VHH binders against Sulfurtransferase TUM1 (TUM1). Designs and how they scored, part 2

Target 1, 304 residues: Sulfurtransferase TUM1 (TUM1), of Saccharomyces cerevisiae (q08686)
Amino acid sequence: MPLFDLISPKAFVKLVASEKVHRIVPVDATWYLPSWKLDNKVDFLTKPRIPNSIFFDIDAISDKKSPYPHMFPTKKVFDDAMSNLGVQKDDILVVYDRVGNFSSPRCAWTLGVMGHPKVYLLNNFNQYREFKYPLDSSKVAAFSPYPKSHYESSESFQDKEIVDYEEMFQLVKSGELAKKFNAFDARSLGRFEGTEPEPRSDIPSGHIPGTQPLPYGSLLDPETKTYPEAGEAIHATLEKALKDFHCTLDPSKPTICSCGTGVSGVIIKTALELAGVPNVRLYDGSWTEWVLKSGPEWIAENRD

## First folded at step 6 (VHH; framework vhh_6fv0_2)

Design b3T (from g5 with S53T)
Fold by ESMFold2-Fast, scan of step 6:
Structure b3T (fold): chain B 304 residues (1-304), chain A 120 residues (1-120)
Amino acid sequence: as target 1 above (304 residues)
Amino acid sequence: QVQLQESGGGLVQPGGSLRLSCAASGFTFSDYWMYWVRQAPEKGLEWVSTISTGGDYTYYKDSVKGRFTVSRDNAKNTLYLQMNSLKPEDAAQYYCAAGFEDYWQLSEYRGQGTQVTVSS
């Protein structure tokens, strides 16, 4: 059932050594906030990558008709992109990013939602580099390790995984979001409360009524940015984060995650799923779509 | 241009205290997450603490939790690290760094550092 599984750097290296039937394709899904002034495509081409990696551009592999950034792609956009990258349905995809665990969960989730059969999220690339596992350090003008394929996604879990704006607005308007759901916002506490600015100057900070702040960094190891997987560590991490941010989690209720634009919301979604929380969905449009579509009367600030 | 200038290091005995400061100029300080990182002789860079743009949350290396406190004054463009109950293993060159979010590994700017020595 899980759309993807976590894999440690050591387990990944063992998998590459032992897998003799299926091609293993590492996927660099690095995405940087525009304010960081970094270039993910340049970094893929000029910095060390896991050998035979493809580059998954989450901004390019998106709904072309939406005015909001990197919204979930249509089947045609997704299939065309996978075909151009040379991905085959029986490939084992192992997703990573150069930040650690920032945009790679979004990519792994997208691949799983589109029905790719075997997807891993590397936990994480920074640890892989620290342990000095094999890297391709070539600097190239273009990199395409696989010939074009004919990829056709056969199943989609989109309806099970994604909350759209209409559903979200009705839940907020009726008061049912707060009453019937665990709704979490992965942005920082200051952005949630309206005391710190959003990365985009044209949108205010604040939060969707009925949501609780669960900053994405609170569910990762603060030094390594890995998901804590040893024994019961993920449960302890989640319990601490809920306590520190005064959040409640009712296991009998379904859960909705959100963030700024649908990227970091998958970080907390993944941690919740690792901790055994069922029925976790993503509000793909997140804060940016909410603010631009709903208007100022639907912005909550502060906490009681 | 962008500058980060650390100060406040020195020699203290085990159990002593120091307050480090980092004065920032050449960028909009309040737009940046700030970090303290350290490097002992012949070791790599080690993350110590992180503070968000408005100071609404902080993160610490496990070995310094309860002993170190990071804070910032956006009106003065200054980052602080209050270090209490110092141990010999805390001896290092301490740097401040500026970046985005809690990903200190992607820090865009870093200062020249201030030396902390812990001995009798």
Scores: ipSAE 0.344, ipTM 0.685, lowest interface PAE 3.9, mean pLDDT 89

Design b3W (from g5 with S53W)
Fold by ESMFold2-Fast, scan of step 6:
Structure b3W (fold): chain B 304 residues (1-304), chain A 120 residues (1-120)
Amino acid sequence: as target 1 above (304 residues)
Amino acid sequence: QVQLQESGGGLVQPGGSLRLSCAASGFTFSDYWMYWVRQAPEKGLEWVSTISWGGDYTYYKDSVKGRFTVSRDNAKNTLYLQMNSLKPEDAAQYYCAAGFEDYWQLSEYRGQGTQVTVSS
């Protein structure tokens, strides 16, 4: 149901061995929270990667006019970036990140929303490394081994996939978010409740009124950070997470996911879609846009 | 320099209890999420528990949920794991680690460990 499919490390290796028609392009979409003091660009250039990977910079491939971090890119920014990385429309893109399943769902979702025909999310790179599958351990000087292409996206699912600030604010102001939607926040419970700080010291913690906390790790295997398989496994994981965090999910209602800046919100969006939940959208601006744009009267703390 | 020092391991019979401690030094303890991970003989590292910076968010491996309790004292730079109703499958070298959010795989620092043995 999402705009991309999950692929296991074993299935990916088999795909690389068997695919003779289309180029398979692994996409390192690693992004780190600023508080982690890690460098995703240096890591791509210097640390082992899946052979023939390109680097997709979520911060660079974003709306250049927005003051908020890594907002969904314009068609021109996206097309220029894909062209510079040498991506072709008939490439099979396989997205991963070095954390496991943190920023790669955001990248896979972005590629799918922009209409790229075949996108996989690797489930996940940490398991790929543990299984000793092939890595390129060389240091590289560029973010792509491919010559510049002429990529032109022809479709967009933005209207179906993204909730903007105006829609979100009207849903909160009217009280309809709580009444007519399942609204989930992928940040940790402490950030949601306002008892623990945000990664940015200038941003207050708390939550958007009408949202429920569903931390991004709760829908992944806690040890490997992989998504459970579709069917009974993902349903059991979702049921447990909803119970553990005292959340409700009414599948007859549309769902909106959010987080700090629109990255980890895609983690829970993907798991919900894998579990068969229909009509799941992302509030792209998430908590950061909400607090900077709405003002303190629209910050909720505690759970009730 | 940065150091994590685990203690409190030992030999206990099935159904017994142990309290592990991890003393942290050389970094700002309250800025880090903390983890307990373990390694049983002939097995890989296994995540056990996570606790957030302020201690308000805790998460556990399913097999230890309800039996283990993680806590922290930021004033003393100390992490704890209270282990109740210990089972033979809990026998392992236990390590504490410091990192970010609930992704223990990004652990920046890890201790030398403390051994837990569960036998008659």
Scores: ipSAE 0.057, ipTM 0.538, lowest interface PAE 5.9, mean pLDDT 89

Design b3Y (from g5 with S53Y)
Fold by ESMFold2-Fast, scan of step 6:
Structure b3Y (fold): chain B 304 residues (1-304), chain A 120 residues (1-120)
Amino acid sequence: as target 1 above (304 residues)
Amino acid sequence: QVQLQESGGGLVQPGGSLRLSCAASGFTFSDYWMYWVRQAPEKGLEWVSTISYGGDYTYYKDSVKGRFTVSRDNAKNTLYLQMNSLKPEDAAQYYCAAGFEDYWQLSEYRGQGTQVTVSS
């Protein structure tokens, strides 16, 4: 993967033992859906973490001018956050989350899009704990054990990775989204169909016309929530998920992933890329931006 | 505070059936996804099934598909697992858990669970 690589818990522990040149910085990028009533900041400060972790706050490291939650950050917001956390450009960043491949793919992707040279996604923290690898169980008072640095991102892959609202709206309005793209929605089937509520009470359920439901858990191992290995395993998982959710994937077409707010969409984006699907982009605003900007005539409720 | 109480386990012969129940209290049951998870001796926790808020969407471990059916009664704050065609490999302590969406690893389970034994 050009932006980041997956790393198993065993390979990560081996990397920590063998790396003598670059600092390895674990990144807790835990983010919870608002309906879950959990606190990711309290959890970082009080619950066991990989030793020497920093906390990457997905909600805080966002476009401050956008009314939509955790939209892709500006260079200034990103650079200031990395500097405050003590991150250096030559650090090896290893991203994880407490849910198990929920929000950590979004963080790893953001770091890679902003041009950080070496990023790993831990596959996954739940397995790391299960295997009883080293944890820091102390309570901490800060989101980083490192002194402030001077981080300056030098390049961005934003234009290649993100589809914005204007592009999505034109694709839907013209009918080209359904005709020329594989468009996947990572939310649960009930949210997609409009039969179950969104985590945000002011947002109706339903889906963007031309999208297909491919729930974020469907491309992960159902028990461990790990990504299957590249090759036969991920291909078998993808074929099964497409069949189970009655989706089609045409590899000659570009792919767009979406979800509620741009977090879980990266889970399926990552799995598709691992399976060798080219030209996969994220609609960052996802369902929340779509509903608030487009109006009710652009909401589909029945699967078609 | 979430409290869950499992029941309905027992000894059954291969090919037999059992119906497990989970009585929930201390939270708004209809606001939670519910799960069945199991643990066999000297094994880790294994996910078995998931059911959404209203019961309209259900998910199952591949090895139990077609044999197990999860359901819920939100008026009674009760979760069920109907287990048919039981196999020796289904023998385990069964727990119910409450959580969010299909990430059962964030869920909590309470009580002692209910023991399922499959033997001749």
Scores: ipSAE 0.394, ipTM 0.716, lowest interface PAE 3.8, mean pLDDT 90

Design b5S (from g5 with G55S)
Fold by ESMFold2-Fast, scan of step 6:
Structure b5S (fold): chain B 304 residues (1-304), chain A 120 residues (1-120)
Amino acid sequence: as target 1 above (304 residues)
Amino acid sequence: QVQLQESGGGLVQPGGSLRLSCAASGFTFSDYWMYWVRQAPEKGLEWVSTISSGSDYTYYKDSVKGRFTVSRDNAKNTLYLQMNSLKPEDAAQYYCAAGFEDYWQLSEYRGQGTQVTVSS
């Protein structure tokens, strides 16, 4: 069973018109790379949003004890944030971001991992705007139009969904990562190979030994940044991406996705799951945690 | 200061060819992904093509695949778009843009553009 489902802009508008029992709460989960020098909080407050949206701050809703960016939140941090935003367990949450499909998959995944019962990922907000569906263009002063709720997450799929550093290091050290897993890195080929710099100047480029480069854009439509439809379309897209980047995928092996900091890794995780790949997990710390904890002997460069 | 200077536009007949160039200065060109985007009269900006910093990736709008080829020369800080078999629908102001990865809408820099007109 997937943790969330994709929904098209047209299907979302129809859902809003037909749903008479449960609240539909759109969730703006926009997060920008630091190098883009944009402000997601200012954009939520001042730019057009889907009416009645809340803002889910990926950086704020994170493990407060971790030195790494936006690591998966504790139950307490998550529940407090959902309560403050006015979310109720029977709400239908529809997640989007202003880039298209960049950070919204991470948010939808987080909600699903924490056991929220009904979560959709809008595929995608840029198409929603292009089709001229309703927007709220007012300036707002708060991240939620809803009164505080009492949100209590009931179940967690963290152990099934997340690879931590200790597990990743043992898999690399033993050689088991390359032998027993499909391990994908969602960053660009240049960053993976060490020929293109990371967005953060103090982080070297290169890759975790045993991983294969499967850049996040390769599994999305290059113009609209939408996911292909489930079935033949997503299968054809995945096959082409694997071929173009000289990757192998053995569906009998479990899969681990990674990226720079655990955001874009969910883009490829979602596409793999749409294509029917089972047992796909995210290495949450990704490249940033890996390089800071492991040292230079554990940085691979070049393909092979 | 950052500058992107497009050139190579002009009037061409349907089926003809043009090569656009974009000269970049004021930033480390070889660190940036580059894009070609276009805008026809009374229409919005439309993405045409993307090329990665090392040319490892090229992506094209479906309607231009097989007809357009994007390339770059990092030693010359120059981006190119070879346009073959031009159609009336390709008529537009063409801009180069620089950004990070393959999200062209979040481009940091955009040039002044070069006009492409396709008529009999």
Scores: ipSAE 0.369, ipTM 0.705, lowest interface PAE 3.9, mean pLDDT 90

Design b6R (from g5 with D56R)
Fold by ESMFold2-Fast, scan of step 6:
Structure b6R (fold): chain B 304 residues (1-304), chain A 120 residues (1-120)
Amino acid sequence: as target 1 above (304 residues)
Amino acid sequence: QVQLQESGGGLVQPGGSLRLSCAASGFTFSDYWMYWVRQAPEKGLEWVSTISSGGRYTYYKDSVKGRFTVSRDNAKNTLYLQMNSLKPEDAAQYYCAAGFEDYWQLSEYRGQGTQVTVSS
């Protein structure tokens, strides 16, 4: 059932040492908020990477016709990108990012939704570095460790995983979102409540009516930024986060996750799934699409 | 130029208290989540505390909960860490860091640090 599995740094190193049949391809899916003034491509080329990594640019591997950032890619865009990176269908992909658990869940989810058979999310790269596991410290102008392949995705779970704007708007307008769904927003509480600014000056803060704030950091270990282990640890983390942010979760209802642009929403989606919550989907357009399409009457600024 | 300057460290006996300060300049302090991190000799950097940009939300490492209190004064561009009931295991170089949301490890604004020594 899971589209991808979590893997610890130790288990990943063991997998690399023991796997003799399938190629293991690490995937650097680092993405930074524009306000952080960092360059993910420059960092991939100039900072230590896991040996033989490819770079998955979530902004480039996106719906080319959408005005919104890094919207879920078409089959053609995805297949062309995988082919150019040299990925084969029988590769074991291990996704990471330099933040820890920020953009890599989005990449792992995208790979899984497009039907790639074996995908892991490294939990997490920061721990991998702390444990002194092997790194490639070369600084290069270009990096392409694999020859071009012919990648063709055959399955897609897009319809089961993604809530589009039309569905979201109808759920909000009818009142069904609050009544029949668990709807969570992974942004900070201040952005949710409208008391702190969005990273983009042209986007107002506030929230989609019927959503509850569940900041993505609340579901990760506060020190290491790792996902807690499945079982008691993730359940305790989820229960604490729900209590701290005055959220409710009814496991009999379907769940929708959102954030600013569909990246950090996958962080909480992954944690909820790890905790055993079924039927969790992502509103891909998230807050940015919502405010640009819906208008100011559909912006809430308090907790109803 | 972005600058973070920590102060307030020193030698204290177990059970004692210290108040650390971090003076920030060169960026809009009130827009950033702020962090306290520490490093003991020959150990890695260890997260201690987080405070949101508006000061309303605070998070702590489990071993310091109830003993440490983080706060900020956005009018003065200053971050604080009140440390009570200090233990030998709290001895470390303490740094402040600026980040966006919860990811302090992206901070390019880490200061020079202030040394905390706890001995009996």
Scores: ipSAE 0.005, ipTM 0.286, lowest interface PAE 10.9, mean pLDDT 87

Design b7F (from g5 with Y57F)
Fold by ESMFold2-Fast, scan of step 6:
Formats: sequence, C-alpha cells, structure tokens
Structure b7F (fold): chain B 304 residues (1-304), chain A 120 residues (1-120)
Amino acid sequence: as target 1 above (304 residues)
Amino acid sequence: QVQLQESGGGLVQPGGSLRLSCAASGFTFSDYWMYWVRQAPEKGLEWVSTISSGGDFTYYKDSVKGRFTVSRDNAKNTLYLQMNSLKPEDAAQYYCAAGFEDYWQLSEYRGQGTQVTVSS
C-alpha cells in the first residue's frame, strides 16, 4: 500500500503542463548527514530549485520532545509547518532532494502518513537537472513563495506505518523479530557488522539482533540513484540485493525497515513496496535510539 | 588542510592500461567513501567508480565494468583505479573525491585531477 507514487522527471513536466485544477507544489526535502559538512538551508536559498518549491526541513519538522534526531513529528508540529509553508490539502506535492533519493523518501512518507491526499516522489532530482528541465536559479530569502495557509491533517497512518522502541524491544527480547518478521537494516554492511564507524562518533556500530543487512544503495541504480521501474526491473534488483547480502524475504511475514536515524530506512521501505511487498513498517528511532536506549548487551556484531 | 593528489595519468594507445593513484591527507581517510569521477572535454562530471570506507562495497559505471578495478589502502591513505582495455571514450581528466555512503554526487575534497589521453 503506497502512501505516495513515484513520478519520473518527464512525467512531472507533463503533469505541470496539463494540471489546470490543483496547485502543484515541489518540495525540496534535502537533508545531509552531519559528516558531509553541507548546509541544506543555504542550498535551498542559493542554488537552483524546481520553480515554486518549498523547503521541508526534516530536522525542524520533528518530535520536539524526543532527544533523538528528526523523529516523526506530532500532528501540531506538522500542521503548523505545513501552514507556515502555505501548503493546502488540495495541493499535489512532488518531493525531491539534491542527493537523489536519500531524504526525499522520508519526507514523502511523512506527508503520506499524515494523510496528505496526493504525494509524488520525484525519481529523481539529479535526473531532472541532467535532462535540462526548468529550474529557478534565483536566490530567495524564504523557504516558501506561498502565503500562510491553514493546514489541518485529518487522517494519520502512524500506528500502521511506525514501529516504536517499545514494540521493537519486545520483538528482539522474545526472539520473534527473527522468527516472524523480515527485518532489514539499510546501513552499509561494515556498519551493520561493526567493522566500520557510524557517522556520529558517540554511536557504536553493530546491529539490532534479528535484523539483516540490506544497504540502501543496493536497491537503487548505482550511477543515477533512481528506483528501478515497477515490475521486472525492481524485482530483479531486489532479488540480486537479497542474494548479494545473503538475506531472506518471506512476503507472508510483515517487514520492518531500520537504518541510522530513520531516514535511509525509508529508501529500502519504498523499494520493497514498489516490488509489491505488503505490510512494511519503519522503526523510526532506528540504530541511534536503539543503542542509546537499550545498552551494549543488545548490540549484535555477528551475522544471524 | 584537506588535500587529494591524483597521479598516474598519461597517454596510451587503445587497449592499453594505466593505474591511477590518489594520495589523501588532512582527514581520516578510513572514515570516508571514495570515488573516481571524470570530465571529458565539453562534457560534465561523470561518475566512474565508488568504494566504501572499509572496501566492502565497490560500484562501477556500466561502460567500465570488467575493465576498471577500484581499490584502497587505508594504512597508506591511498585510493587506486586500475584501468585495462582503455577506449577513446575513457579519455578525460580523472578526479578522486571523498564523501559518505554511495552518493558520489555530494562528494567533498575533490582533487586537482590527472589527465588520461587515449590516442595513437
């Protein structure tokens, strides 16, 4: 059950030309890992963007009560942010990021979980630029060109889409995560196995017991970082990735995706859903919450 | 402070081989994913290859698969690209770059480059 649809750059340009009823609002949801030493806000304000874009700040639009990075926002935080950006419920939102398909899946998923009716994920912005489609190269002073609106989310799929720490801990403690779930970790194999460091120096590497490594790049085109097309292409990509990383996937079992902080986990969640895997949820706190909350006895470094 | 120094380029005939090196300094090399990218005259930057921080993952542009091999020596802070069966379309300025994960598009600390020419 997809909460949003993928759209190619060509299809997006056609949509913009043909849509006469609803406003189309491109959403720059660029988020960078702190180790990359890049500034997503400066980039939105100063670098070329799709015309009429708003900037969706994943770090700012988050649970203000949580000590963990960019946890899923409360209804109040989300609604206030959408209102301040000038978003209306009837807008068609088209989400992208400057990396390609890194943080934009998280934003598209968040919009869909909060019940926004029509959300697309652009597959992807780097291809949009390569194809020389229209850009606004002006420098801007605000994160939205639209006047403030009144946005009120009415539906939430949070309970269906998100695994919280308490549920995850009980699944691990009981051994049921390994027995009854497909549990995937989107981080690199080295981080999963504990042989490469985490981007955050206070976080050890290793993995949640019962998870399997399915690095997010393995489900994307290695050059363009696009998702393969639905059907044979995505199925072949998924089959190869599962084989390469010695993972199993049983479609009759529910699936849980995780990563470092809940961003790249949505990359693999989206690919699995595109491949037709049902009942895929995200462990929002992911590795960072797990290690800070559970302690070292709940860190695995060996495979299986 | 952060520096990348590419070397090993030159003139070769079609079918020839070259080994490129990239010496890194001013950052913790073993923490970074590394990339080879190239730029031919009148063309944009083109990704060639990626290697993860520990060497566990390697990725290649389709047109170079089976001909090019990326490797790294974390003890020596050095990245390598072994290029075999070189074709005229491989002629370009080759750069190494450092970044995180397999997203070469966001690479930082790009070096000065080394020129590869393929002609008779």
Scores: ipSAE 0.040, ipTM 0.514, lowest interface PAE 6.6, mean pLDDT 88

Design b7H (from g5 with Y57H)
Fold by ESMFold2-Fast, scan of step 6:
Structure b7H (fold): chain B 304 residues (1-304), chain A 120 residues (1-120)
Amino acid sequence: as target 1 above (304 residues)
Amino acid sequence: QVQLQESGGGLVQPGGSLRLSCAASGFTFSDYWMYWVRQAPEKGLEWVSTISSGGDHTYYKDSVKGRFTVSRDNAKNTLYLQMNSLKPEDAAQYYCAAGFEDYWQLSEYRGQGTQVTVSS
């Protein structure tokens, strides 16, 4: 059962023109790596957006009690945020980001995990702009054009979708992660191998033992950052990426995706699901939580 | 001031070779991932190749893989693109760009370009 569906720019424009019953709410879920020195809030307020967009702040809509960046939000935090943005449960939400497909998969996944009934991931905003589809270039004074609502999520797929630290540590310690799972790390190969630094200062590079490097860009078109079409195209892309990065994928085994902080891990999770890989979960805390909680003995470097 | 200066373009026959260079100044070249991107007449920018900051990892557009080789000399602050077995569809203005990881679209710096023409 998919938590969200991909939608092309053309199909999205047609949906907006034809949908007369449900409100369609575009969601700008742009988030930037700290090293890029860009401001997603400023960009939402000052740069062209899809008309009537709301801004989903991944850093703000997070577990407020966690010391780790943008961990999966509690029901209360999520419901309060959706209410303040004016989202209704019967809205059709269409998620995008200004990078293309970087943080928007995380937002679409979060909405789906919290049980929002109809969620699309725009594939992708950069193509939407290139095709000259309508944009709102005005400067907005507020994050939403909608009045406050009373959003109450009623279903959660957290247990099915998320691997927590305790489960991940036990799988690594027992050796079961490498033996019984396909475990992928969406960070660049240099970060995985420990030869390039992490975007956050004071976090060492390297990888969780038992994981394989499958960089987030390897499952997207390298030029447009779009997901390939379901079927032959995504299968060819996945086969090539696995070969290029010397990874193995056994479809009879469950799959766990990770990254730096749980954002780009959803990029590869989505592509694997589009390719028909079943039982794909996200280790939400990813590399940052792993390093800070597990200690240096649980950092692997290099690749055999 | 940051400057990226491409050179090495020109006219070549199909099947021929060219070596492009990009001289970088005004920033710490060895800290940046580097990219080659191209633009053919009436077309948008097209990614061609990526090389990591240390030169350890390289990535290529499928249509150029096996024909093009990207490399860098961090001591000389220079990026290279060796282009072999050139095809008419490779004709374009070629730009180098500097940024982070494989997000060439978020390039912090970009040069003025060098023209590659492929005709018999």
Scores: ipSAE 0.116, ipTM 0.562, lowest interface PAE 5.6, mean pLDDT 89

Design b7K (from g5 with Y57K)
Fold by ESMFold2-Fast, scan of step 6:
Structure b7K (fold): chain B 304 residues (1-304), chain A 120 residues (1-120)
Amino acid sequence: as target 1 above (304 residues)
Amino acid sequence: QVQLQESGGGLVQPGGSLRLSCAASGFTFSDYWMYWVRQAPEKGLEWVSTISSGGDKTYYKDSVKGRFTVSRDNAKNTLYLQMNSLKPEDAAQYYCAAGFEDYWQLSEYRGQGTQVTVSS
């Protein structure tokens, strides 16, 4: 029941060689934190990419009416963006990012939530480059090599996949978040505990009451930053991360993931789902929306 | 132009010490988490250590815990790795890399590296 599947670099290259019916479209979904002073658009246009890639701009393909960064897009914004990029519903989309497994899970998840039938998350682009698989090193003038299409999303899993602010606030206020849910925060332990500042100015550090810290890097392979394989490897990684960060996970309870703005929360959501954890949703607004809407009385700082 | 320049490698006997440095330019060093990664002959890249942007959080590969110490000087745009009690298995080309949080990047921001050899 996954919204997308992981694909290794080797399996992706084999898929490109063997697939003769459906168009395979690689999707560069690179997104950088503003503090990094990097330009994802310039990088797509000027740096080596997987051949025939399109660029998916997470900041542009978002709810235009929301004051919060890259909130889940409306159907119209999404459909217009897919049409402008030349995506067709029968395309096989293979999502990657230049960081490795940072923003690409968010893009793959968005495509799946909007009902795109076949989506893969490349696990990961940095390994693809290290294995010397084919790259297009040319500079390009556009974010897509394909002519405009007429993309129409027909189904949405938003209600099943996304926790909004109103639901989250009621769960915290009632105490039900801590009692009835596994709630994880993908930010670093110091940001969670309030001892390290947030990357965005004027946003205080701390955490949503009832959440547990599960930093996003803890669920990736420490050497390659890939997701461990399904089965023993991902289970061992998850158990170690839970132990290292003093977290509990009750598989009989539904799970909610969060982070700073809804990007890295999908990293841990994906790992939990790969490990077989059911009923995992994302609080899309995450910490940024929480502090701006809820006020200081709803900020926890100590683990206790 | 982003540039990372590693230095401080060399030949040392087992049990010896070396201090590696990584000089960063072309980006706001204090905004980035920094990483040390290594590559032994005929092997892939292996993560060694991570340090947060503020220097208050450090992480290590299990085999180097208690022997290696990562640190940074944001005023000098420099990352360090103090390596004590070196073992033959630590022999590798060492690289620094820039990234965010516990996530590291092996692309254009990896420097040329500095070689560490451990033999009697």
Scores: ipSAE 0.005, ipTM 0.261, lowest interface PAE 10.5, mean pLDDT 86

Design b7R (from g5 with Y57R)
Fold by ESMFold2-Fast, scan of step 6:
Structure b7R (fold): chain B 304 residues (1-304), chain A 120 residues (1-120)
Amino acid sequence: as target 1 above (304 residues)
Amino acid sequence: QVQLQESGGGLVQPGGSLRLSCAASGFTFSDYWMYWVRQAPEKGLEWVSTISSGGDRTYYKDSVKGRFTVSRDNAKNTLYLQMNSLKPEDAAQYYCAAGFEDYWQLSEYRGQGTQVTVSS
């Protein structure tokens, strides 16, 4: 049972034309790495968007008490944000981002974990633009065209979907992460190996002991950044990526995905789930929380 | 002022070779991932190749794998694309771009391009 479904640009346009009962709300969940020095808020307000989009700010819709960036939000923060954006429980939400499939999987996953009933991930906005589907090119002054609603999340899959620091630390310390799990890191191979710097200058590169590098782009089409279709295409892509990065995947073991801060880890989590891999969870704090909480003795640099 | 200047394009017969260069100035070249992208007449912009800031990671469009090789010289602030076994479908305006990891779509800077024509 998936928390959200992928939808192609063509299928999305057909859905908008045929849906007469439920409001369809496109969600721009664009988030940029700090090193890119781009502004997602300015881009939503000034650049073409899918008509009637709201802007979902991953940094703002986060755990306000955590010192780590965009940690999974509390129910109160999430419900307040959905209410302020005018989202209703019977809305069909269609999530996208301007990079392609970078931050939108995190948003779709967050909505699904909080129990929103119908969530799609657009596969993807870059293809939507390339196919010349309708855009709103006007400048807007607000992050939502909808009046404030009363949104209350009821279902939560947080405990099923998220690995916290305490669980991750015990798995690493015991050696069970490497022995009993498929553990994947979605960062570039250089960041994983410690040869390339992190986007944040205040944190070192390297990896959590027991993890394998599976860079976020490796499970997407390299040109379009789309997910391959379910079935033969995604299985071929996964097999190639595992081979190219010398990773092993045992489907009988549970899987944990991680990255820099919990965003790109959802890219590979989604692809693994599309390929039929069961029991895939996200280490939400990812590399940033790991190095700040664990200390330098828990940083691995060499592959193997 | 950031500048990217492509060169090395020209007319070549099918099966021939060309070496494209991109000279960079106005930024710290060694800090940026670099890309080759192309645009054929009446077609959209198409990604061709990526090289990491240190030159240790390279990526290619499937149709050019084994025929094209990207490289860089950080001491000379220059990006290269060696193109072998050229096909008529490779004819395009070629651009270099500086940007962010493997997401060439977010390229911060782009050059003016160099034309590659493949005909008998």
Scores: ipSAE 0.013, ipTM 0.418, lowest interface PAE 7.8, mean pLDDT 87

